# VH-VL binders against Apical endosomal glycoprotein (Mamdc4), part 28

Target 1, 160 residues: Apical endosomal glycoprotein (Mamdc4), of Rattus norvegicus (Rat) (q63191r268to427)
Amino acid sequence: SHHMATDFETGLGPWTQLEGWTRNFSAGSMVSPAWPHRDHSRNSAYGFFLVSVAKPGTTAVLYSPEFQGSVSYNCSFTFYYYLHGSEANQFQLFVQAQGLNTTQPPVLLRSRHGELGTAWVRDRVNIQSAHPFRILLAGETGPGGFVGLDDLIMSNHCIL
Below, E stands for the ipSAE of ESMFold2; O stands for the ipSAE of OpenDDE; V2 stands for 0.75 times the mean of E and O plus 0.25 times the DockQ between their complexes.

## First folded at step 17 (VH-VL; framework fv_bebtelovimab)

Design abl1 (from n3 with heavy chain Y102S Y105S; at its last look DockQ between E and O 0.05; V2 from the best seeds 0.00; counts 0 for: pae E 12.9 > 2, placed apart)
Fold by ESMFold2, look of step 17:
Structure abl1 (fold): chain C 160 residues (1-160), chain A 120 residues (1-120), chain B 109 residues (1-109)
Amino acid sequence: as target 1 above (160 residues)
Amino acid sequence: QITLKESGPTLVKPTQTLTLTCTFSGFSLSTYGVGVGWLRQPPGKALEWLAFIYWDDDKRYSPSLKSRLTISKDTSKNQVVLKMTNIDPVDTATYYCAHRGSAMSYFDYWGQGTLVTVSS
Amino acid sequence: QSALTQPASVSGSPGQSITISCTATSSDVGAYRYVSWYQQHPGKAPKLMIFDVSNRPSGISNRFSGSKSGNTASLTISGLQAEDEADYYCQAWKRDNVVFGGGTKLTVL
């Protein structure tokens, strides 16, 4: 039935393969001013999000589960991200074909860099793939910066 | 291996300014998300948090003591300094500095502490 | 900021289990997701025993466990031993403030 939004309030949902991302909330620790004052899903200092904690020079990566391919429908993926406190922040969204005999390189669909203010930014990609595929969300946090994710929403056409 | 050590005067007179230095090794305050806190414990009493400083020079202070505290860092010397003005005998305590890693909600490494006695 | 309340003292005999409570006086339930516990022997620095409610750092005996129910976090020590006699503090971390409980003196009879 529904491909529910993952709002991170009770866990990772289907996003169980990750490195360098962790669940946190605004009021839960003493962190820099770059930290959002509230999450997106609850508009609350106590609502959860993912934050990149990868060491400098490394990339945090979050993998979706594998989705079925379709020649008829696009998988619509809506997501919210937060880049603040550094011009060196980077966020990228890739799609990687699966189920082939050779490992396919990820294809870049979105790239965001630097300082985007103090609001969660909404974006959406429409993915059409005849082959099974995964979505990859990569973050690099600049000095003093924050890179975060919330509300990862997959349409009914994103079929596991 | 992370280590921290507090240094400063062991005896201070009322109204003076107390300056304490935390010298550390095994981490850098240029590392994203890392910070150092200062805490104290009067003899026979509970732990009390005083101040915290992050890698990006962001600072936090105990609300009850904020007007008397200044925290600063020297990343090249691996030092964090706490200054507390207008010292009073009630400020007699063991003072600790402690490490906090990226995204942690706790202090994982503590210095041995230094006892500061306020007398007249 | 939230105040954390602990009993002033608890006692138990060797081999028994003992529980130390830490209760918030505020309804900020989210702050409790990340409660930590410290042990402090006389004259020594505090030592982290439990973080994030129930996780043990490397080198901490499995006799120490943490849990929560509603607004109360609990530290449980099973198989009580003489060396467990110490002060115990709970701690929560809020963005702008760190809060410690008042401490609990554990006496091993």
Scores: ipSAE 0.007, ipTM 0.509, lowest interface PAE 12.9, mean pLDDT 81
Fold by OpenDDE, look of step 17:
Structure abl1 (fold): chain C 160 residues (1-160), chain A 120 residues (1-120), chain B 109 residues (1-109)
Amino acid sequence: as target 1 above (160 residues)
Amino acid sequence: QITLKESGPTLVKPTQTLTLTCTFSGFSLSTYGVGVGWLRQPPGKALEWLAFIYWDDDKRYSPSLKSRLTISKDTSKNQVVLKMTNIDPVDTATYYCAHRGSAMSYFDYWGQGTLVTVSS
Amino acid sequence: QSALTQPASVSGSPGQSITISCTATSSDVGAYRYVSWYQQHPGKAPKLMIFDVSNRPSGISNRFSGSKSGNTASLTISGLQAEDEADYYCQAWKRDNVVFGGGTKLTVL
């Protein structure tokens, strides 16, 4: 997989820092009715994606590697997430600036709650940062629910 | 398929320590998000949760029995052990171990249970 | 003493529909949000019948259904059959604590 696009089909790519997320294979293995029937990358019953397996009341967090923005163009981040099976499901996207002598508080860019159906949801954020930054993807799975991630795509103007 | 089976003494004297072992198959306690719980049911009474152990060795205990309970796992043997100290006749019950899937709020697979009688 | 209250017993004739309620105390509304139900025949282990209010596991008869209104979750058994005679327990999980109802004995007349 390319460093700018991670589909989780062959591994985690550069998204190697994770807490409460696990790489899972979709092949017909329905752990729960809440789980997706299709992998987004392959658009098939087979494929890998990230799923939150955090303990009840605990948030799973996926950390990107450190990125730098381009001077001339905005960095953009396209991603797919899956929220199904519980109204208590939650997904949040944060951006955290780095290299400022001290770690800066994460800035919330996206927040989704609840049941979003049996489809992967596409989203895209533009990231403007004067400093290196990391993306934080946070998921909290409600009872009986499913929270997943797939196809994390950084634009060419995001420098790794 | 997931299966669990409880084992241990069926007769225990008061003040002793009860040690029960849950041996399971069909899943691994090294799998992220998975956990195993212990429950009990006195004869003719309701189910009661006792303890829970997560894949990462994190543990939870019933608030009322926490001081008497110790739960542990041996992932290589697919076993979870529950120890209960200072046993009393009131602890006479059928003891169950049960499986919990990732991020679930229920037990989907149960052992058959083992009756433990506490008597002098 | 349980945070979840069930009727001690319910009864019905074959073919009828019965409902078992599970009511949470006002102080534990959060845990009550996702109630599961178990069936237990004498001398047997509990069997998961409904999870997270209204979801039915694979292999469970569609005669069993779950719902919730306010602080009360309900298990409904339609087309009552003799084999349905058992104890039924509601259960909730709130972070570090698992709670069960007191159980309901269902008698099929």
Scores: ipSAE 0.015, ipTM 0.625, lowest interface PAE 7.6, mean pLDDT 91
ESMFold2 (binder alone), look of step 17: mean pLDDT 90; pTM 0.923

Design p1 (from r4 with heavy chain L52F; at its last look DockQ between E and O 0.85; V2 from the best seeds 0.74)
Fold by OpenDDE, look of step 17:
Structure p1 (fold): chain C 160 residues (1-160), chain A 120 residues (1-120), chain B 109 residues (1-109)
Amino acid sequence: as target 1 above (160 residues)
Amino acid sequence: QITLKESGPTLVKPTQTLTLTCTFSGFSLSTYGVGVGWLRQPPGKALEWLAFIYWDDDKRYSPSLKSRLTISKDTSKNQVVLKMTNIDPVDTATYYCAHRGYAMYYFDYWGQGTLVTVSS
Amino acid sequence: QSALTQPASVSGSPGQSITISCTATSSDVGGYRYVSWYQQHPGKAPKLMIFDVSNRPSGISNRFSGSKSGNTASLTISGLQAEDEADYYCQSWTRDNVVFGGGTKLTVL
């Protein structure tokens, strides 16, 4: 009955496969004006969140563990992201089915671009899959921009 | 304020290895998103990028010179080192190191440059 | 074959406006989306004048402006002054490469 929630305050949790994302502390993060002054989890400057690598032409990708949906109930994924400082910022959410004879390409469920202000944006997707699946969270930081991720919450109908 | 300064030999013989050091202040190469690049400019010619090193030790090299270049950093000393092997007179140039900040697609601060002459 | 092509030279009289173009090859258009411009006086290091097509760093005169249309970025210098005489380089940055134009010599007549 427990939902899996990762707030990145103590670590990555089960979100251990990542490229181009890093866990950063918001306090003292004066690296750029685009940087959030507080995380979402604690609503404080003293919190952690994921930050895109912000290398030109590089996309950061975070992979979830493998999940299974419930036959009777919908699996949902709630997450918070931060896109600020560049109209070229990108955030994408993919779902990739697993356990198939052939590798299936990720399916794009969410795509956000641009400048979204100085606030964490909440989003939620329902995931229906006949097969085990993984969630892919991709971020690409535009010039002068910031792309962040926080509070990844799987519903209790997403079976780990 | 950010400053960078290039140092190394100003005269190098052909076939030798050129070692240049960039010493900087006003920033740390441990800061997320920061990087330092090396560039050069032959006398009377255009700027050419050589190499770049990120805070996380990720490195980029000019495609045409990659086989001859090695870039490294010493964060504790605020230094970045560039090594170029098999030096030739054609490598005579003013060599610059420059700063790249978080999420920047450009170099905002440059050293004054050091002229390196390759001659027998 | 440079990925960014600039005119070798441009000239103008004091008070005039001049424009320097920087054109990416068709094959590189997608990779060279953001162009920056540097000013270089003889014997000096390059100075950033415009970044990301049209942004001006603090302390840079508003006489300098940048724009882009298609695969061509442009640096415009209005109210041309004698001190503007210098070489100007456009530059772009991709995942694995940093590219400069061939440079443009600006002469103030």
Scores: ipSAE 0.867, ipTM 0.934, lowest interface PAE 0.5, mean pLDDT 94
Fold by ESMFold2, look of step 17:
Structure p1 (fold): chain C 160 residues (1-160), chain A 120 residues (1-120), chain B 109 residues (1-109)
Amino acid sequence: as target 1 above (160 residues)
Amino acid sequence: QITLKESGPTLVKPTQTLTLTCTFSGFSLSTYGVGVGWLRQPPGKALEWLAFIYWDDDKRYSPSLKSRLTISKDTSKNQVVLKMTNIDPVDTATYYCAHRGYAMYYFDYWGQGTLVTVSS
Amino acid sequence: QSALTQPASVSGSPGQSITISCTATSSDVGGYRYVSWYQQHPGKAPKLMIFDVSNRPSGISNRFSGSKSGNTASLTISGLQAEDEADYYCQSWTRDNVVFGGGTKLTVL
């Protein structure tokens, strides 16, 4: 098993948009001071990131492919996020276990809220699930704000 | 300079379909996050929101009027069109279109309005 | 979802401070978080005065301020002037609806 990294430069990679996340870059669709001047992966105004849709009351959702379960090893997930321009910005990370004929409710592992300045912030979670699972990334952009993702990195212990 | 202008008939008979066109300049409905809304104001009465369309063709309608309303856009003409069916004298009002920019929870630019009178 | 409730009218004398309220009356858990305010003079289109509770657009006098406590937003006009006489509307934007208050007529005595 190898690590899986998604920098959004050529698409969503293995991730699937349920709704609301859009691939974009600073120079091509810069419409607000809240947007980052540069992405994280390339440190460039033309480098791509995901941005949460800025429609009131709307939560953007992105989910991973299904990873195998394991009780012996943690799947480490490292990610970069950007919350700027609104105190109402919200980002949440969930894990949802997948069964043969049943899917459990998502479990919240990370919740980030508000204004975090003009830098991409690194975070990491360890995921252990006896059953196959997916990661869900949810964003909600507050008024005038920006919620973004870049560089989603799964460790070698995260097995497709 | 963002500008919007409403156009359409000024006199309408009951039961007809009202068609209003918002023609705008200084922005494009292909721009991420942008949208246009329609509102009305009966003489001497409060503002009332009717419908809204986002740049990605996502649409919203006032719950009490949604069965009578259709909003659409023509990005190449810089136009948004509102149709309202089965017009009644209570629909006499000044009709406005208005601009919403990225991540705005408000309308920042408004047209001057057009008065539509429905005969009694 | 619920309407936004405003008083029908308020009045004040030049130089005074006046406050207009805007209260959301339902959806207590998902109530309206962000309120904007518009001024409308007779025969004119509405003009944005305050957005996102308390922010002023460029060119709007600092005599206008906004605040919110619980589910009630307030527009305050200090140093009241004759040209402030107008109708004032609060507005919120939910996922499915744009909602306006009933309007408040401000009379400068």
Scores: ipSAE 0.531, ipTM 0.826, lowest interface PAE 1.4, mean pLDDT 87
ESMFold2 (binder alone), look of step 17: mean pLDDT 90; pTM 0.929

Design p2 (from k1 with heavy chain L52F; at its last look DockQ between E and O 0.71; V2 from the best seeds 0.71)
Fold by ESMFold2, look of step 17:
Structure p2 (fold): chain C 160 residues (1-160), chain A 120 residues (1-120), chain B 109 residues (1-109)
Amino acid sequence: as target 1 above (160 residues)
Amino acid sequence: QITLKESGPTLVKPTQTLTLTCTFSGFSLSTYGVGVGWLRQPPGKALEWLAFIYWDDDKRYSPSLKSRLTISKDTSKNQVVLKMTNIDPVDTATYYCAHRGYAMYYFDYWGQGTLVTVSS
Amino acid sequence: QSALTQPASVSGSPGQSITISCTATSSDVGAYRYVSWYQQHPGKAPKLMIFDVSNRPSGISNRFSGSKSGNTASLTISGLQAEDEADYYCQSWTRDNVVFGGGTKLTVL
């Protein structure tokens, strides 16, 4: 009933642990033809999204807050991404569970690469973890490309 | 049209600090993804990269010269400045500044270069 | 020594095709995935000829082409002309470094 949604229009929301992702929008600058003409949440050239910094050899990583584990219900995470302008674009989604005394290795749940056209793509993962966990969103922009995120939506079963 | 021009002293004495200014037009360092690099070429020798600065003030330096180099920008003046400390005759070279656009893995526009001679 | 190795010189006659190689010597092949090529005439600034391995900027003759196989990028000049006589540099861009090859002097015989 009470879910967490981040559309980046007024800031980062709970997604404050990040490196290489930057909040931006399309209008006012012709940064590159690879950029979306409109964001997803507002369908507007003035709507904000996250863009992966296009620096060689640089992977952007965005961390969710830590969620409680559950043996009964899945945490459903819906997100929108945009890969355009380079066959070398990369996007990956990981889940990283917290062990008793140590952080576990991240587990890859989604991997997308290359050119995916000029539309924001919707995807959804369902996460069941007995242990506390985080979601990691990683992007790497290829030459001349764009990798972006918008509308990160956690179901009410994703409990802080 | 993008243009860059290097300026600074043409003759310097050993041990001094060399200050070079890249003044450019046709782009802004406030534009997402843009950056400016500095390179040099000793007479008759190969190109050598020195330093680079991104629009967001992120910086890179040649590992062999990092302790002697400082790069900075003034976005409002359309300038990038390179300082190199403790100059010696081996630093005699033509110095270039060059533009990098959004998501480029190369320099698309170059200044004409300025020769800096270090007295022996 | 550069992590990108080029031959010191190459020569050809007018109308011939020639190829200049650029080989990455680092074990991190991913760091040198994209190679660009510059032409430099004496006394002039370098000029971009090929970017991202094989792309030609607008205004560059289609006699210039680029390719890559394994750790070796190649610049090929077909229909060699006298004005092609110049130095040629390959270049890559890693997270922490911009790397240039040592340069190749092309002589048109």
Scores: ipSAE 0.642, ipTM 0.859, lowest interface PAE 1.1, mean pLDDT 89
Fold by OpenDDE, look of step 17:
Parts: C-alpha cells; sequence; structure tokens
Structure p2 (fold): chain C 160 residues (1-160), chain A 120 residues (1-120), chain B 109 residues (1-109)
C-alpha cells in the first residue's frame, strides 16, 4: 500500500508548480507572532512547511501533479493548514479536471476564512473525478496574518 | 531597532536622473515578507507613494510615475535605490524611504526624509 | 481625485474629542478595506498612529483610536492636547498600489 506523502522536509516532492508559496523553516517564527513555532511533520521547532506569500491582495496557489482516480475506490486527500493572526486569512482547496477539450474552471471543495488559532488544522477531502485532475491549494494572508500548509497526503487510490 | 536614512543629491537639474539611496539597519531585506518603499511629499502637500520592493525582488510602482521609476536593492549593503528619470521642478519634494514588515499593510518605520530641489 | 478623501482641516479645543474621516470612493471600497493613519508634525517624518483600521502600535497613546463604517474610516483623538496639532494622513494598500488621503490639518485652539 503506497500513498504519496509530502511533508516538505526535504523538498517540494511532486508539488513543484507553485506561485506565491515558499518552503520555509519553522525556526523563522521570529518573522511574526503569527508564525507557527512548530511544523506539523516533525512536531518540532525544526521543520519545513509552505508559507503563503504575505503580499497584500495576492493569492498563493500550489498545483498538484495530475492524478487519476480509481474506479472502485475513492481518492482521498489529507492535508494540514495553519491560519493565524488575521480574520482575513483565507485558504481554499480546488479540484480541476484535466484532459478535456476545453479548460475547465477549478471547483471549490474547501474554503476556510479567518483566525483558527495556533494549531495546524487537519482536513480531508474525497475526490471523485471522471477525468484526470489536479488539486489547487490557494492561500491569502491577511494583515498581520499567516497562512501555512504542511503534510499533503494522497491516498493509495490516487494514481499518479 | 529599525532605522532608515535617505541619501542623494539635494539639488538636481531638470531632465536629469535622480538617484536616491535608502540605507537601513535593524532588519534585513532577505527576511521573508519584508519590503522597503519610497514616498515623497512636495512642500506643503500630501504624501505620495512612489515605489516598493519586496524581499524577493518583486517591485511595485506608482501608476502615474511608473515609466520614470526604477527601484532596486542590495541586500548585502542593506540598501534600496530609487531612480527617477526626466526630473522636473514639480518633482521637488522631501523623499522618504520606509519599512514594511511581514504581512503589513502600512509603513511602520520611516527615514527622516531628504529634501530634493529641482532647479535650473 | 484621490481614492481616499479627507477633510482639509479640523479643529478642537484642549480636552475635546475630534474625528477625522477618510472616505474611499464607492468603486474602491473593497480595495481599500484596511486603513492606517499617520501623524506628521512640521518638518518631521510621518508617524504611524493606527494600523488596519483600529489597531494601535505600541507606545501610541490610547487617546488615538480608529474605526470604520462603510466606506469611511475614522481617526478619533480624545482628550485633545496641544501636541496633537499636526497633519494626519490616512493610507491604504492594495496589491499594486499604496494610496494616501489628502491629509487633514488638525488645529488645537
Amino acid sequence: as target 1 above (160 residues)
Amino acid sequence: QITLKESGPTLVKPTQTLTLTCTFSGFSLSTYGVGVGWLRQPPGKALEWLAFIYWDDDKRYSPSLKSRLTISKDTSKNQVVLKMTNIDPVDTATYYCAHRGYAMYYFDYWGQGTLVTVSS
Amino acid sequence: QSALTQPASVSGSPGQSITISCTATSSDVGAYRYVSWYQQHPGKAPKLMIFDVSNRPSGISNRFSGSKSGNTASLTISGLQAEDEADYYCQSWTRDNVVFGGGTKLTVL
């Protein structure tokens, strides 16, 4: 049973297409009080996670590689995100079907907004698609806020 | 503590290029989320934003002055440089550089400003 | 026309409370959600007094407060003192632009 898990500790893994996300070390908590003191993967002050760009009016987007669902089993995606320091923080998860004659708009599956405390939040979505698909993770940092992402886990029924 | 200081010519002739340097301390422009901006204020008039540079070298310019402005940074020297071409007497103003911290929608620290007079 | 409009001047007597408004145009209301305020004495650099509508930086007197209703942000100065006489500017920040109001001259009578 093989699943694709990316903890960002050694790199981006297959999540190599990104705009406005950056891989940062948790030791960078000196940057802002909103910054997490611990990453999720290692549960330590020493670990890496993704940080949404802190530029006003800018949304960071992370693109997964192309996946295919299984006919018999649902593909699931488990992930951890961090929203702290601003009620204007936003995190969204989209699924975009691929391999179609026309470009299809991303479909919003998750939307989180605001201050969620000083803890990584676990979420899980089931993805059903008749076509190959990509996952889009969008983050927007509010004033004084922080938006982070860690531990992206695809179930073994998500075929790369 | 964070400090910024503007330097450059205080007298410039029309049509010339104005080069101003912001030298800062107390922070690094390699720090994630940090940026430095340039602003100006003509005598007796309102503040006007000119340009901004982020830690990652991303740049923003005033829409009305974009064609005349170039902002750059030297992280190793803790300096940000602003160049403004085709200077005119109307550009006479006190020029400020200012610090923007992570996720800030404002400038929290300012230089003292430098008065630049444009005259023949 | 400025994206942020302030009254040219306001005045008050010592001990009074005054308010300075900063109004965004209707088309810019969403873009200029977060407003900051700066105090500027003659010959001095601006000083941040309020950020993100209503937050006060450390060291700033609690006599200064900020609020927002609709497309208008407001700076309120209570217990007006002589040293409060200065110019005040509101400011907002969008993805590609930083805008200031036209400034308000506060006179303490």
Scores: ipSAE 0.863, ipTM 0.934, lowest interface PAE 0.5, mean pLDDT 95
ESMFold2 (binder alone), look of step 17: mean pLDDT 90; pTM 0.926
ESMFold2, look of step 18: ipSAE 0.641; ipTM 0.860
ESMFold2 (binder alone), look of step 18: mean pLDDT 90; pTM 0.928
OpenDDE, look of step 18: ipSAE 0.858; ipTM 0.932
ESMFold2, look of step 20: ipSAE 0.639; ipTM 0.863
ESMFold2 (binder alone), look of step 20: mean pLDDT 90; pTM 0.929
OpenDDE, look of step 20: ipSAE 0.781; ipTM 0.912

Design p3 (from n3 with light chain N97T; at its last look DockQ between E and O 0.77; V2 from the best seeds 0.70)
Fold by OpenDDE, look of step 17:
Formats: C-alpha cells, structure tokens, sequence
Structure p3 (fold): chain C 160 residues (1-160), chain A 120 residues (1-120), chain B 109 residues (1-109)
C-alpha cells in the first residue's frame, strides 16, 4: 500500500508545474487576515502550503505529473484546500486525459466558490480514465481573499 | 505606517527618457502579494495608470504606453523605478506611485506625486 | 483601452445626498471588476474612499457608500458637506490592467 503524498513541507514533490501558485510558510499569515494560521500537514503555525498569487485577471493552475489508472481499482485523489476572506474565491479541480495523439480538454470534477471559513476543507475525487491523465488544480483569489492547497494525496492505484 | 514618495527631474526635454523613483517605507516589496504601481495625471485631467510591479518582479504596463515604459524594483532600497522613453510635452503630468497589498484591487496608499513638465 | 464613464460634474447643497455613477460599456461589463472610488482635492493625491464596490476603509466617513447595479457602480455621499467638494474617480481592473473613470467634479453649493 504505497501512495504518493505531497505535503509541501520540503518542496513541491512531483507537482513541479505550477502557474500562479507559490509554496509559502504559514507564518506568512501576517500578509493578510484571510491567511490560515496553521498548515494542514503539521497542524501547526509552522508549515508550508500552496498559495494562489492572487494577481488580478489571472488564475493559478497547478499541474500534476502524468498518472495512469488501474483497470481493476479506482484511482483516488484526496486534497485539502482553503477558501477564506472573499465570496469571490474559487477553486476548481480538472482532469485532463492525455490522448494517444492529442491532449483532451480538461474535465471539471470539482468547483467550489465563496467563503468556506477558517478551516482546511478535505475533498476526495475518484478518477477514472482510459488514458493517462493529469490533474489540474485552479485557484482564483477574490478581493481580500485567500486560496490555498495542502496535502495532495494520490491513492496507490494511481500509477506515476 | 506606509508612505511613498516620488522623486526625479521636474523638467525634462522632449525625446529624453524620464526616470522616476518611488521610495517607500512601512512595507517591503519582498512581502508576498505586495506591489507598487505608477500613475499619472495631466493638469486638469483624469488619472491614468501606467505600470505595476509585483513582489516577484512580475510587471504590468498600460497597453497604450507599454513600448515606452520600463518598471523595475530594488527591494533592498525599498525603491521602484519607472522609465519612460521618448518623452513629449503631452506627457506633462503629476506622477504618482502607489501601494497595493495582497489580493487588493485598489491602491490604498499614494505618494504625494511629483509634477513633471516636458518643455524645450 | 476602454475607460469607465462618469458624469463630468455633479452638485448638491449641504445636507443633501448625491450619487456619482461609474458605468462600463455593455461590451466590457464582464471585464471590469471590483470598482473602487477615490477622492481628490486640488493639489492633493487621490484618497481611497470605497474599495471592492461597497467597502469603506477605516477612517472614512460613513457618509460615503458604494453600490453596484448591472454595469454601473455608484458612489453615494450623504449629508453633503463643504469639504466633500472634490474630484472623484472610479477605478477597476480590466483583466490585468487598471482603469480609471474620467472623474467627476463635485460642487457643494
């Protein structure tokens, strides 16, 4: 039972393709009252997580490495996100199949919008794909808001 | 408290390059989400946005003036510099620098502005 | 680049309420986000009065309020006072650029 887990405490792990996300320390909560006071991985004021850059007119997108599903078992993806400080905050999870010849359009699996409080929210999706796939995590920070990610966990049936 | 102050020549000749410096205190441009913008206002006319620089050195420019503008920062000096090439009398204006915080869609702190007159 | 449209001038007597509009063109309705308002007295830098449509910064009088309906944002000043006489500018983001309205001169009669 070997799964791939990225808690961002030591780095990005295999989640190295990112636009508009940055790995930041929870101690940076001084930046805005909307920031979490604790990361999820360590359940501490001292820990790292991903933060949306919150640049106007931009959406932060994090790309997973390419995964393959198992025929016999479902691949699952567990993750934690933080949406606070703005009703305009948005988080979306896409799955993008990598076809034999062409990349398929991303498919929206999760969409969250608004103010979700001062807690990390746990979610889990099952991913079924006949082709290799990538996960796209998109964040849009509303005014005065915060959008964050932590603890990205792939099940052992997701083959890297 | 946050303060900003513009400095540079107050008289510039046409075709020259205008270099303005914004010196600030009360915040750091190494702080995540922070940015500094430049704006201008011709006498008796409306405010116009010129450029913006983020903490991560990402830059934005007015579409109409992009080819003439260069914005840069020196975080260690708490300074942001704006350069505008090929200056013309039409560029006569009060130039402002202003602070933008994380996830802000507005400028909460402004410098007092510096009047730049372009004349032969 | 499209600009937000404001009336050139508005006027009111002390104690009255006035409203300044800031309108985006129909083609740009979805492009402009989170309108803010600035007050500018002659020879002074702009001062933030309202941000994100309707939020008031600390220290700003509750006589100033902001709202939005459709493609028009509005700044309302109640209990008009002589010191309110100034230019007022709306500002928003259009994609990744900043845009200002043309400004409105408020005269207190």
Amino acid sequence: as target 1 above (160 residues)
Amino acid sequence: QITLKESGPTLVKPTQTLTLTCTFSGFSLSTYGVGVGWLRQPPGKALEWLAFIYWDDDKRYSPSLKSRLTISKDTSKNQVVLKMTNIDPVDTATYYCAHRGYAMYYFDYWGQGTLVTVSS
Amino acid sequence: QSALTQPASVSGSPGQSITISCTATSSDVGAYRYVSWYQQHPGKAPKLMIFDVSNRPSGISNRFSGSKSGNTASLTISGLQAEDEADYYCQAWKRDTVVFGGGTKLTVL
Scores: ipSAE 0.774, ipTM 0.909, lowest interface PAE 0.6, mean pLDDT 94
Fold by ESMFold2, look of step 17:
Structure p3 (fold): chain C 160 residues (1-160), chain A 120 residues (1-120), chain B 109 residues (1-109)
Amino acid sequence: as target 1 above (160 residues)
Amino acid sequence: QITLKESGPTLVKPTQTLTLTCTFSGFSLSTYGVGVGWLRQPPGKALEWLAFIYWDDDKRYSPSLKSRLTISKDTSKNQVVLKMTNIDPVDTATYYCAHRGYAMYYFDYWGQGTLVTVSS
Amino acid sequence: QSALTQPASVSGSPGQSITISCTATSSDVGAYRYVSWYQQHPGKAPKLMIFDVSNRPSGISNRFSGSKSGNTASLTISGLQAEDEADYYCQAWKRDTVVFGGGTKLTVL
């Protein structure tokens, strides 16, 4: 493979969670009408996605493995998200430079909020960092809402 | 239909530990997003929240009572248990358990309550 | 005292509309964005009337409505009836804290 793709069908792949993101699927959960009827990767009620924990005031955080820095190439990250059922849903993408040489606060690259309809939405960011870095994905589910992720795809320029 | 029922002693002596059990039906604490809370109401006084437990065993406690409270669940028995240590007469109240569903910022179903009297 | 302040009592005549307020202190304004309301008759458990500021559960009369302006949430009861006489509590939920107002006794004259 020349890219890293995580469709959550067999686990989190290389992603780790600090708090709050959970693998699930629509048919087995029967949790809420805000949930998608189908995942993105398999277009199936039994296909898996990540869902942000729906606890008041709680931010779910998922982060990537540490990627090598590059002065030459961008690391391209493509992802699919689903925000439905609440105008208070929040999704944010950060990049944080890592390593023993420097420590930096996370940098916000994307912020999405509210109600985006009953569809998985595709987005892409290009990341340039001279230092090793991680991608952080943060979600907060509003009252009665759903915040989800599927198909996290890193280009071959995102080097472990 | 979601139902909850509180059980435990009706009369307790000061310094004892109060143990209350919430037995429920119509939902499971293995269901994503679900939780159960405990509240109380002294006679003629306002409602006071005590503790909450989520389906994933995450727990919250009233800051003023946190050192005295322990909440736990037994998913297979459909029970949530609250323990309150070092009981004193001010703890005389009706105690309620209540359901929280997915992504709720409120309690939608409540038990009938159980009166606990602490002897003076 | 509670971070959510309610009047101790309100009263109204049958057929009138009344409003019960629930005000967060200025230090708590953003933290109490979503307020819910409960009705409690004497000797009974609280019953959810309004959730998330203005939503009404199934089976609750449309005479009950909720709103919010700034740091004050309001429960309005139109067409007041004798059975509306009860205590009413507002409630908010933060990450680590669930907070109730002090309660309002509604008397139907």
Scores: ipSAE 0.580, ipTM 0.839, lowest interface PAE 1.2, mean pLDDT 88
ESMFold2 (binder alone), look of step 17: mean pLDDT 90; pTM 0.930

